# Miniprotein binders against b1l550, part 148

Target 1, 279 residues: b1l550
Amino acid sequence: MRLPEELLERARDIHSEAPSHRIKLDRVGSFGLKVPVEFKGFLLLAEADVWVSLPEGRRGVDLSRQVEAIYELSNPPKDPFSLCREAAISLLEKLNYADSSGVSIRFDAPLQDGESLKYYGVEISSIASDEIINKIRVEILGMTACPCTAELIRAYKSSEIAATHTQRSLGILEVSTKAEHPDPDKLASIIERAMSSPLRTYTKRPDEGGLVIRSLSNARLAEDVVREMIHLFLEEFGHLPEDTHILAAVRSMESVHMHDIYAERSFSLDEIRKEISSH

## First folded at step 15 (miniprotein)

Design la84
Fold by ESMFold2-Fast, scan of step 15:
Structure la84 (fold): chain B 279 residues (1-279), chain A 83 residues (1-83)
Amino acid sequence: as target 1 above (279 residues)
Amino acid sequence: SWKKVRIKFTFDPEEREEVLEFLHRLARELREKYGLTTLVYQENGKIRIFVKGDPEAVDKFIEEVLKELEERGVKYTVEVEEI
């Protein structure tokens, strides 16, 4: 039902009014929008958040213009990196009062896994202020095996491969940079290579046995995985600007505990190089 | 009222990185001086500046950016679009 346009002349412009309290808000926008994206040959349904800063003297943002900005840029579907960047710029241009804007796009990325596909989590964002900051977060499950229990079992009964508990571990790499978004497939590869073994979507018994043996032969603490992820990241992405900020983390869903083990390290490229070179 | 302007610069590829760093610093100085919102970024080998705010302040921003580039002796082409 459409109300008469005559009412628009009588209605207050609520968004342009002064707020009850003069407090700036950092992010105000439309969250959980469904948008199609094209990613490496796949048409995927993604979720997008769009936002702008709101100055202390303005009551609200124009939400309809935010939604229009991303919808205009998402048809036809394009890669999520270009969509994030272009939409963030468009939001800053369209909303006069905003001094910053941002866009975040989340989706499950397909990754070739033999004859099947597996999926990992990707969240890509672009934030426009006086410059553009690109952020990407990749999460992928892998397997870890406990080296402590392995060593104890090896001592108890000699074996070339000691029994130990294994568990799913979630590896996380998050990168904030003034450069282009890193390739998420490369970030996912770094995480998997740091683990005791990757996980598979589909295995037959011989492949499953091999995966288990691989993980047992490559037992790693959560702390080991984080350090290895950082090492591999520096090999692949050490060329990024020195003020690039990275978070490397692992959450291990310990099969012998009711709780998880978590290890993380945040750093800039400048900081980590100084730390490594201090020996 | 607001004035919004997109500025697109084409520089010699050999000087582009140096000029980009210079424009980031200059735009940051001028946005603080004039109370403007500015965004400096690179796209398709070109440097783009978006600026918005008070019309007089926006005009002063553009004037000072062009003046500093001339004083620096940098060769460029520029396209200015009001949106």
Scores: ipSAE 0.631, ipTM 0.891, lowest interface PAE 1.6, mean pLDDT 88

Design la85
Fold by ESMFold2-Fast, scan of step 15:
Structure la85 (fold): chain B 279 residues (1-279), chain A 83 residues (1-83)
Amino acid sequence: as target 1 above (279 residues)
Amino acid sequence: SWKKVRIKFTFDPEEREEVLEFLKRLAKELREKYGLTTLVYQENGKIRIFVKGDPEAVDKFIEEVLKELEERGVKYTVEVEEI
């Protein structure tokens, strides 16, 4: 049952009250909202988080206004980049006490894979403070093959194509920039090209054999994959602002171990250019 | 109690990058000086500034931004919307 609105005039405004402890909070908001988005011709169900900063003298945020803001902007469904940016700006404008706002939207992005589709993970964020910072994280599975075991088997059998263990590896590219979001399909492509081979949603046995042979012929360490991802990223996105920050990482789910292998590198474009320019 | 203003600038495309960097630095400096919240961004080839806070502080922010642009001799058109 809905209570009479007359009760609002008698109720305390809890959010505007002084808190128990005078501490600023960096992010307060509504997390795990379901929102429709339009992505490259697909209507997808995405999950969104929206937040604002909360000053030390205020007890709470207006959560209803946060939810209202993103839902107003999501109907009809629009691309997640525009939705992130517009909602972050709207939140900063609507909530007087906030000195920053942010929106993150995550979904599984479809990618054409022959006659079928495969999916990769995307998280897109926009954070509004003194300027807008756009962040994107792409995660996609690929295959890696161990070059160390390959060389041992080649020495043992003298074969041209060495047997070795293969495993699924998760490639990760995260970009934080003052420019517009990089195209996630291009980030996914960079990750897949850095791997020993991409993975498929559906493969018949002859095609499966070809994929395995490709992987074996292109054996790569986790460290090799990260370096190749950085190289390919610079070729495609080296034009971004110098203070753009990138995280490149791979987690290899080692088939011969009970644990994973992990490699990563974080850098700004300015830092990596200076490093690479050394002979 | 609060004043909120959207400012939209159109600059010569040849000068826009230089002016954007200048306005970002100026807005940050004035935000700290007057205790304001400011956001500077680009949209459709225009520079957008959103500012909110105490009405007197917001008015001083707008006054100083326009004064600095005039002193630099920059040509622009401006639209100011109070929300």
Scores: ipSAE 0.678, ipTM 0.904, lowest interface PAE 1.4, mean pLDDT 88

Design la86
Fold by ESMFold2-Fast, scan of step 15:
Structure la86 (fold): chain B 279 residues (1-279), chain A 83 residues (1-83)
Amino acid sequence: as target 1 above (279 residues)
Amino acid sequence: SWKKVRIKFTFDPEEREEVLEFLKRLAQELREKYGLTTLVYQENGKIRIFVKGDPEAVDKFIEEVLKELEERGVKYTVEVEEI
């Protein structure tokens, strides 16, 4: 049963009322929205969160106004970077009481892999306050092979090819900058090149054997992968503003343990350049 | 009783970076002085400032931004749009 719309004229405006407790909220919004985006020739259904700040004197946010804002900007579908940035600005403009706004958009990015597709995870954010801060996080699975066990097995079996345990490892690069978002394909490429080998959606037996041999011949600790990711990042994106902040991380899902190994480094471009130059 | 304004500036490309940092600093100072919400950003090679709040405060913000740019002697074109 649908209630008559004219009842709205008699109802209290709950959102504009004073709250029970005068406490500012940092993020209030609509989370888990499905929005179409156009990404490098693909039409994808992405997941979006939109939010604004709420002052201590106001009970609620106009959630329907937030949803309208992002959907207006998503038709026709556009690239997720522009959508993210434009929606954050639009939210700050449309909602009078807000002193900041933000948008996050998440999707699986397709990569061509012969006749099939592989994928990596992308999360893009734009936060509008005094200025716009753009953030991108890329996650992709790769393979690592343990160099310590390889060395032990090689010593034990003499001249036989080194055998060792291999595992899936999740590589993570996150960049926060006042410049435009870095190209996520380039970030994914950096992660894969830092690994012992990339993963594939499917393989024939000869290709699978080659992938394993490549991994075993390029055995790397999680710590090695993080350092290599940072090195490759600086080669590709060292031109970004010096206050750009980066997180490089690897979570190795160790096949010989019930637990994972994790390695990370956070840094600004200014910080890492000084560190490398001193040594 | 809110007033919302977009200010769009076109500057000489050679001066844009320096002017952007100046405008960010000025906007921060004025937002605190007048109790305004401001956002400074770049789009398509232009500097944009969004400001909202009390109408009189917004008008003073615009007046002081333009005055400071004139005193600095930078060449620009400006469009002011009320939304």
Scores: ipSAE 0.613, ipTM 0.885, lowest interface PAE 1.7, mean pLDDT 87

Design la87
Fold by ESMFold2-Fast, scan of step 15:
Structure la87 (fold): chain B 279 residues (1-279), chain A 83 residues (1-83)
Amino acid sequence: as target 1 above (279 residues)
Amino acid sequence: SWKKVRIKFTFDPEEREEVLEFLKRLARELKEKYGLTTLVYQENGKIRIFVKGDPEAVDKFIEEVLKELEERGVKYTVEVEEI
């Protein structure tokens, strides 16, 4: 059933009315939209959020124009970075009252893993106001091995390779910058290199043994992993603008505890350079 | 009424970064002065400015931006599109 258009002509334009209170809202939009994207040769189903600012004198946003903006740009499917940026610009252009706009796109990114694929989490955003701010968050699982227990076992019974507990750890890198989005594969690589070892989707017994030995020989605290991630990030992306903000974090799913261990550091490039000093 | 304009500048690549920072600052000053919404960004090696608001204010914005660039003596080409 479709209502006659003549009824809509007589209905109040709710969105254009004055609100109950003259308060500006920072983000109003359509969240959880399904959109196709093309990422490194793969056609993926992504989830998108689109929003604009709403001025103090207007009751609501035109949500249909927001959906139009992203869907027009998603057909045919394109890379999520271009889609994110172009949709944010389009929203600002289409919605006269908005003084800022934004788009976030989330998906699981495939990464070649021997004969199989593994996946890591990606969320990218573009926010258009006076200029474009690009954000990216990458999450990937790796393995950590406890150096404290390794040292205790070594003291108890000396051996060439000390036994210790290992666990899955989630590494997180989040970057907010006025430059273009960092390559998520490079961020994922930084996280994996900071871990005791990467994880695999599929291993044969000899390869599995090798990963375990690698992890045991490269035991790291969550705190060690975060520091190494920051170090590797600065080597790869230290050229980004000084006001670039980074979050580096690790959540270690401790195999010997009922709870997780978490370590993080947030910083701007300007801040971290001053802290590390020139010494 | 509303006026919406896309301005596309092509600058010497060696001067582009300095001019971009200048235009970002200028656009922020003028948007406050004239009550406009502005966005300054790069696309395909060119500097883009999007501006929207009152038609007279938009026209003054464009006039002031071009005047400031002339005063700086930088070489550029410009394309202006009303949307």
Scores: ipSAE 0.665, ipTM 0.900, lowest interface PAE 1.4, mean pLDDT 88

Design la88
Fold by ESMFold2-Fast, scan of step 15:
Structure la88 (fold): chain B 279 residues (1-279), chain A 83 residues (1-83)
Amino acid sequence: as target 1 above (279 residues)
Amino acid sequence: SWKKVRIKFTFDPEEREEVLEFLKRLGRELREKYGLTTLVYQENGKIRIFVKGDPEAVDKFIEEVLKELEERGVKYTVEVEEI
């Protein structure tokens, strides 16, 4: 049963009322929305968060208006970069009281892997305030091999290809920029190239042997992977604005331990160039 | 009541990045000065400004932006739309 629309004229507009405490909120919105997006020829069901700032004098946001804003722009489905940007702008335009808005869209990005597909995690955001800040986070699994154990076993066995433990490692690149979003496939490629070897969804036995040999011959600490990711990022994306902020991180799921190893570095392009130039 | 305006500028590509940085800075200054919400961004080779708030403050914002561009001697075309 639907209640009569006439009740809207009599009910208090709770969201427009003064709050109990005059405190501004940074992000208030609808989280976990499902929206279709087109990504590089694939139609994917993505998860979206939409939000706006809430001023100190207003009790709540108009949540239905937020949902309408993103759904208007998602039909027909479009690329998630345009959707994030357009929806963030639309939210700022439609919600009078908001002085900032944002949209984040998450999905698993397909990546061609021989005759099958593999995937990596993507989160794309656009935040509109006095200007637009675009953020992208890419996470992809790779393989690392321990150089410490490799050297110990080499000393023991005197082998050219030393045995060592290998494990899945999660590589993370997050970029915040005033420029357009970096291509997530390029970010995923940087992460994979920094690893001891990439992972595959499907391998035949000869290919599997090749990945293992590559990993063992290219043993890297989590710290090595982070440094290589930063080096490769600067080669590919050093043209971005100097105030572009990057997080590079690796979480290694150590096969010989009950715990993980983690390494990270946050930096701006200006900061890292000054650091590298000083040595 | 709220007044909301979209402004679209087309500048010579040679000057676009310099003017964009200028307009971003001016937008932030006027946002604070007049208590407005302003957004300055680039789209499809054009610079866009969205401004909202008190009608008198919005009008002063637009007037001041156009005056500053005229004083800089930058050549542009402009489209102003109230929404």
Scores: ipSAE 0.627, ipTM 0.890, lowest interface PAE 1.6, mean pLDDT 88

Design la89
Fold by ESMFold2-Fast, scan of step 15:
Structure la89 (fold): chain B 279 residues (1-279), chain A 83 residues (1-83)
Amino acid sequence: as target 1 above (279 residues)
Amino acid sequence: SWKKVRIKFTFDPEEREEVLEFLKRLTRELREKYGLTTLVYQENGKIRIFVKGDPEAVDKFIEEVLKELEERGVKYTVEVEEI
């Protein structure tokens, strides 16, 4: 049931009123919206957050206009990069009082895995202020094998391939840039190549054995994986603007402990090049 | 009392990146000077500037941007759309 439009003539405009406290808010919006996206030939259900800044003198944001903006742009389904960028611009244009806007879209991305698919996590954002900043975060599971235990077992009982414990490790790459979003498949590839071995959705015993042997022959600490991820990132994406910011991280779900191991490094391209050139 | 304008610039591809950096710096300076919200971005090989705020301030912003481009002697076409 729809209430009469005449009620709008009698109601106060709450959102335009002065707030109880004159404090600017950085992000006010609609979070957890379900939107369809087209990603590399797949129609996927994604989750979106949309927001704008709110000035100190205004009580509230027009939430309905935010939702309308993203839904207008998501029908028909669009690639998430264009959707983020276009929606962020649209929000800044439509909401007069906003001095910044942003959109984030999250989904599980399919990745070819032999004759099947596996999935990795993607979050794509665009933030519009004086210019557009594009952010992308990729998370994918891989396998790590402990080099310390491998060395002990090799010393204890001579073999060509040392036994050691293996575990699932989550690799994370996050990039913020004024250039276009990096290809998430390439970021996922960097993470997997830095690991002892990738994980698979489906294996038969011969393939599984090969994966385990690969991991054991390429034992790496979480710290090793983070450094390798940074090295590989610079090889692939070193051409990005110098003020591009990167987070590289690994969370290793240690099979011999009740706790996880975590390693990370945040840096700008300018910062990391200066650091590396010092050696 | 709000005025909102999209400015679309087409430059020779050879000069586009240099002019883009110039326009980003100029726009940041002018937005502070006039108390405006501005956004500089690229779309389909063109440089877009969105500006909003007080009508007189918006008009002065546009006048200053065009004046600075003329002083640089750069070839361009411009479309100005009020939204």
Scores: ipSAE 0.655, ipTM 0.896, lowest interface PAE 1.5, mean pLDDT 88

Design la9
Fold by ESMFold2-Fast, scan of step 15:
Structure la9 (fold): chain B 279 residues (1-279), chain A 83 residues (1-83)
Amino acid sequence: as target 1 above (279 residues)
Amino acid sequence: SWKKVRIKFTFDPEEREEVLEFLKRLARELREKYGLTKLVYQENGKIRIFVKGDPEAVDKFIEEVLKELEERGVKYTVEVEEI
């Protein structure tokens, strides 16, 4: 219920008070906000987190100003990259005490899949601290086929394409850069091309058979997929600043085990190029 | 009291990359010298600097940035907006 506004003149301004302990906090904000975004012609419901730094001498953050800032920028809906960047800048400008700000936006991105759509996960952020650092994480499912079991079966009974177990694998690419966010569709494409085969939303039996044959003919370890993702990333995005940081990872949901297999590599563009050229 | 200023620079495209790196370093040095909060970024082919803090410190920051650019002989146009 609404209390008289005259009470505000007598109430303490809690947020502006000194805290009990003079400790700086790195991120204080509003998390789990629902915001509409426009992505490649689609109107999507996204989830946003907004935050600022809080100095050691101030007890609290103006949360209502954070929410107001992002909602004003999200009406009408705009692309999530511009929203992320503009909201981070706006927060740093509006909240005097803050020396950094950030915004993260998460959504499921549609990807054309024949006559239908499939979806992959996207999380983007912009962090304003001296410069703007843009981060993007893309996750998409694909299929892998085990080359070890394929080789064993081929040894048992000669065949050009040996039987082996297949499983769904989650591919992950995360990029942190001072340049603009990489196109998530291109990151998703890199992940799918590194897999034994992509997954489909809908297939007819002949197409399904072809997908299985493709997977079996292109058997790959999780380690193989990570290395291929890195190779393909360098071909597509090697032009990014040398201090760009990448995480490439695969989590394989092994059909013959009660547990998953995981492989990853983190690197900067400068680091990986030196490593590759040393051989 | 606080002063907040947006500075928008336009440079020749051929010099923009070199000048951006120079401004990033200069703004970082001045930020530390004057105890300011600053942000340097690009938008639509222009270099933007946001700075906030003590009014006298902000004014000195702006004056020193412009002085360094002129001493470097760089050609530019500039727009300064107080928020």
Scores: ipSAE 0.537, ipTM 0.854, lowest interface PAE 1.9, mean pLDDT 87

Design la90
Fold by ESMFold2-Fast, scan of step 15:
Structure la90 (fold): chain B 279 residues (1-279), chain A 83 residues (1-83)
Amino acid sequence: as target 1 above (279 residues)
Amino acid sequence: SWKKVRIKFTFDPEEREEVLEFLKRLARELREKYGLTTLVYQENGKIRIFVKGDPEAVDKFIEEVLKELEERGVKYTVEVEEV
């Protein structure tokens, strides 16, 4: 149904009115938009959030301008990094009252896994204020094996490789930087290399046995995995600006407990270098 | 009463990072001084500044940015476009 245009002449402009309370809002926008993106040769369905700041003297945001901005830039589909950056800039330009804008795009990224594919989670953002800050979060599952129980079982049975409990662990790397977004495949690789072993989409019995033996021979606490992720991150991305902020975390879905174990560390590159170089 | 302007600077590649940091600091100072919204970013080897707000304040922003660059003696090309 299409209402007569003359009704628009008679209606109040709610968005431009003064609000009931003179309070600034940090993020107001359209959340959960479905957008196609092109990622490393794949056409993927992504979910996008777009927002702007709202000053204390204005009641509401022009939502149609937000949808127009991302729609224009997503047709034809393009890479999600360019889409985030261009849409954030466009929002700040189009919405006069906004002093900041942002875009987040989430999708499951394919990763080659032998003869098949596996998927890991990616969320990328660009925030435009006085400059552009790019953020990326990568989540991928791996396997960890408990070294404490392994040591106890080894003592009990005097074997070279002790039995222990293994579990799926979720590795998380989040990077906020004024530079370009890091390559998510490289972040996923760092997480997998820090684990006791990666997980596979498909294995035959001999390969599965090898993976389990690898994990048991490389038993790691969640705390060990976080430290290794940080070490590997610095090897690959230590060249980023010193004010780059990183979150490294692991959530271990403990097979012997009804609860999870969680370990994390947040740091700037400047902060971690000083810490590592100190006695 | 809003004025919106895109400014595009081309600098020698060897000076570009130093000038970028200078322009970011200057734009932050001037946005506070004049009550403006500014965005400084890099695209295709060029430095971009977007500024919006009161027309007189926007004009003063542009004037002071260009004055500071001239005082630094930096070689550049500039394009100014009203949005």
Scores: ipSAE 0.643, ipTM 0.894, lowest interface PAE 1.6, mean pLDDT 88

Design la91
Fold by ESMFold2-Fast, scan of step 15:
Structure la91 (fold): chain B 279 residues (1-279), chain A 83 residues (1-83)
Amino acid sequence: as target 1 above (279 residues)
Amino acid sequence: SWKKVRIKFTFDPEEREEVLEFLKRLARELREKYGLTTLVYQENGKIRIFVKGDPEAVDKFIEEVLKELEERGVKYTVEVEEF
């Protein structure tokens, strides 16, 4: 049912009114929108947040115009990088009062895993103000093995491959840059290569044995994994602008404890290069 | 009452990076000077500038951007779209 247009002429324009308090808001928008995206040949259901700044003299934003902007750009489905960028620009263009806009899109990305697929988490953002800032966060599970217990068992038994506890660890890489978004598959690869071993969706007994042996032979502290992720990141993405910001983190879900171990480092490319080159 | 303009610049690929950084700095300066909202970005090998605000301020922005580019002596093609 649709109400008579005559009512719109009589109704107050609430959003254009002065607010109770003259305070600027940084992000006002529609959060948790479901949108289809095309990612590396897959059609995926993604979740999007869209937002704009709201000046101190305006009571509210045009929420319907925000939703129209992203849905117009998502039909037919397109890659989430283009969708993020184009929607952020469109929001800034369509909403006269806004001095910044942003879009974040989240989904589980498929990654080839032998004859099957595994999945990792991706969140892509584009923020438009005086220029575009692109942000990407990748999270993927891997395996870590404790080197401390391994060393103790090796000392006890004089074994070439010591028994130790293994656990799932979540690796995290987040990049904020004025350049194009880094390829999330490459970020996921960096995380997996930094771990004691990757995880598999499907494995047969011989492959499972190989995974375990790899992990045990490559035991790493969470701190080791974070440092290796940073090293591998610099090798692959050191060409990004010097003001690019990175977060590298690992959360190890310790199999022998009721709690997790966490290690992280945030840095700009300029900062980390000076630190590494310091002498 | 608002004026909104998209400006599309085509520069020689060898000069594009240098000119992009120049235009970002200039747009930021003029944005502050005229009280405008501006966005500078790249798309399909072109440099794009979006500007919105008071019509007279928008016109002055465009005039000063073009003047500064001519002063630098760079070759470019420009398309200006009001919408």
Scores: ipSAE 0.643, ipTM 0.890, lowest interface PAE 1.5, mean pLDDT 88

Design la92
Fold by ESMFold2-Fast, scan of step 15:
Structure la92 (fold): chain B 279 residues (1-279), chain A 83 residues (1-83)
Amino acid sequence: as target 1 above (279 residues)
Amino acid sequence: SWKKVRIKFTFDPEEREEVLEFLKRLARELREKYGLTTLVYQENGKIRIFVKGDPEAVDKFIEEVLKELEERGVKYTVEVEEW
């Protein structure tokens, strides 16, 4: 059933009316949209949020125009970076009253894992105001092994490879920059290389044994992993603008505790270079 | 009464980064001065500016941007499209 279109002549334009209170809102939009994206040869169903600023004198946002903007740009599916950027620009252009716009797209990125696939989490954003700010967050699980317990076991009963507890650890890299989004596969690679070992979707017993031995031979504290992630990030992405902001973090799901261990560092490229050069 | 304009600049590649930073600063200043919404970004080797707001303010923005580029002696080509 469809109501007669002539009713639009009698209906009030609610969104264009003055609000009850003259308060500006920072983000008003459509959240949780499902959008197809093309990512490195894969067609994925991603989740998207789109928003604009709303001035103090306007009651509401044109939600249908927001949805139109992203869906028009998503057909045919394109890479999520271009979609994010183009949709943010389109929102700012189409919605006269907005002084800023933004788009976030979330998906699980496939990563080849021998004969199978594993996944890491990606969230990409583009925010358009006076210029475009691009944000990316990558999360991937790896394995860490405790060096403290390894040293204690070595003292108790010497072995070529000291026994210690191992656990799943979540590595996180978040980058905010005026440049293009960093390649998420490279960010995921940095995280995995900083860990004691990567995780696998599928292993046979000999490969599983090798993974454990690798982890035990490369025991690292959460603090060690964060420092290594920062070091590797600077090697790969040190060319980004000096005002680029990074969050590097690790959450270790300790197998011997009911609680997790967490380590993080936030910094700008300018800040970290001055810190390192002072030593 | 809104006026929306897309401006596309092509500059010498060797000057592009310097001019981009200059245009970002100028656009931010004029944005605040005239109560405009402006977006400055780079795409495919070209500098793009989107500006919207009151028609008189938009016209002043365009006039001042072009005047400043002329005073700097910068060589460019420009395409202006009213949205």
Scores: ipSAE 0.608, ipTM 0.882, lowest interface PAE 1.7, mean pLDDT 88

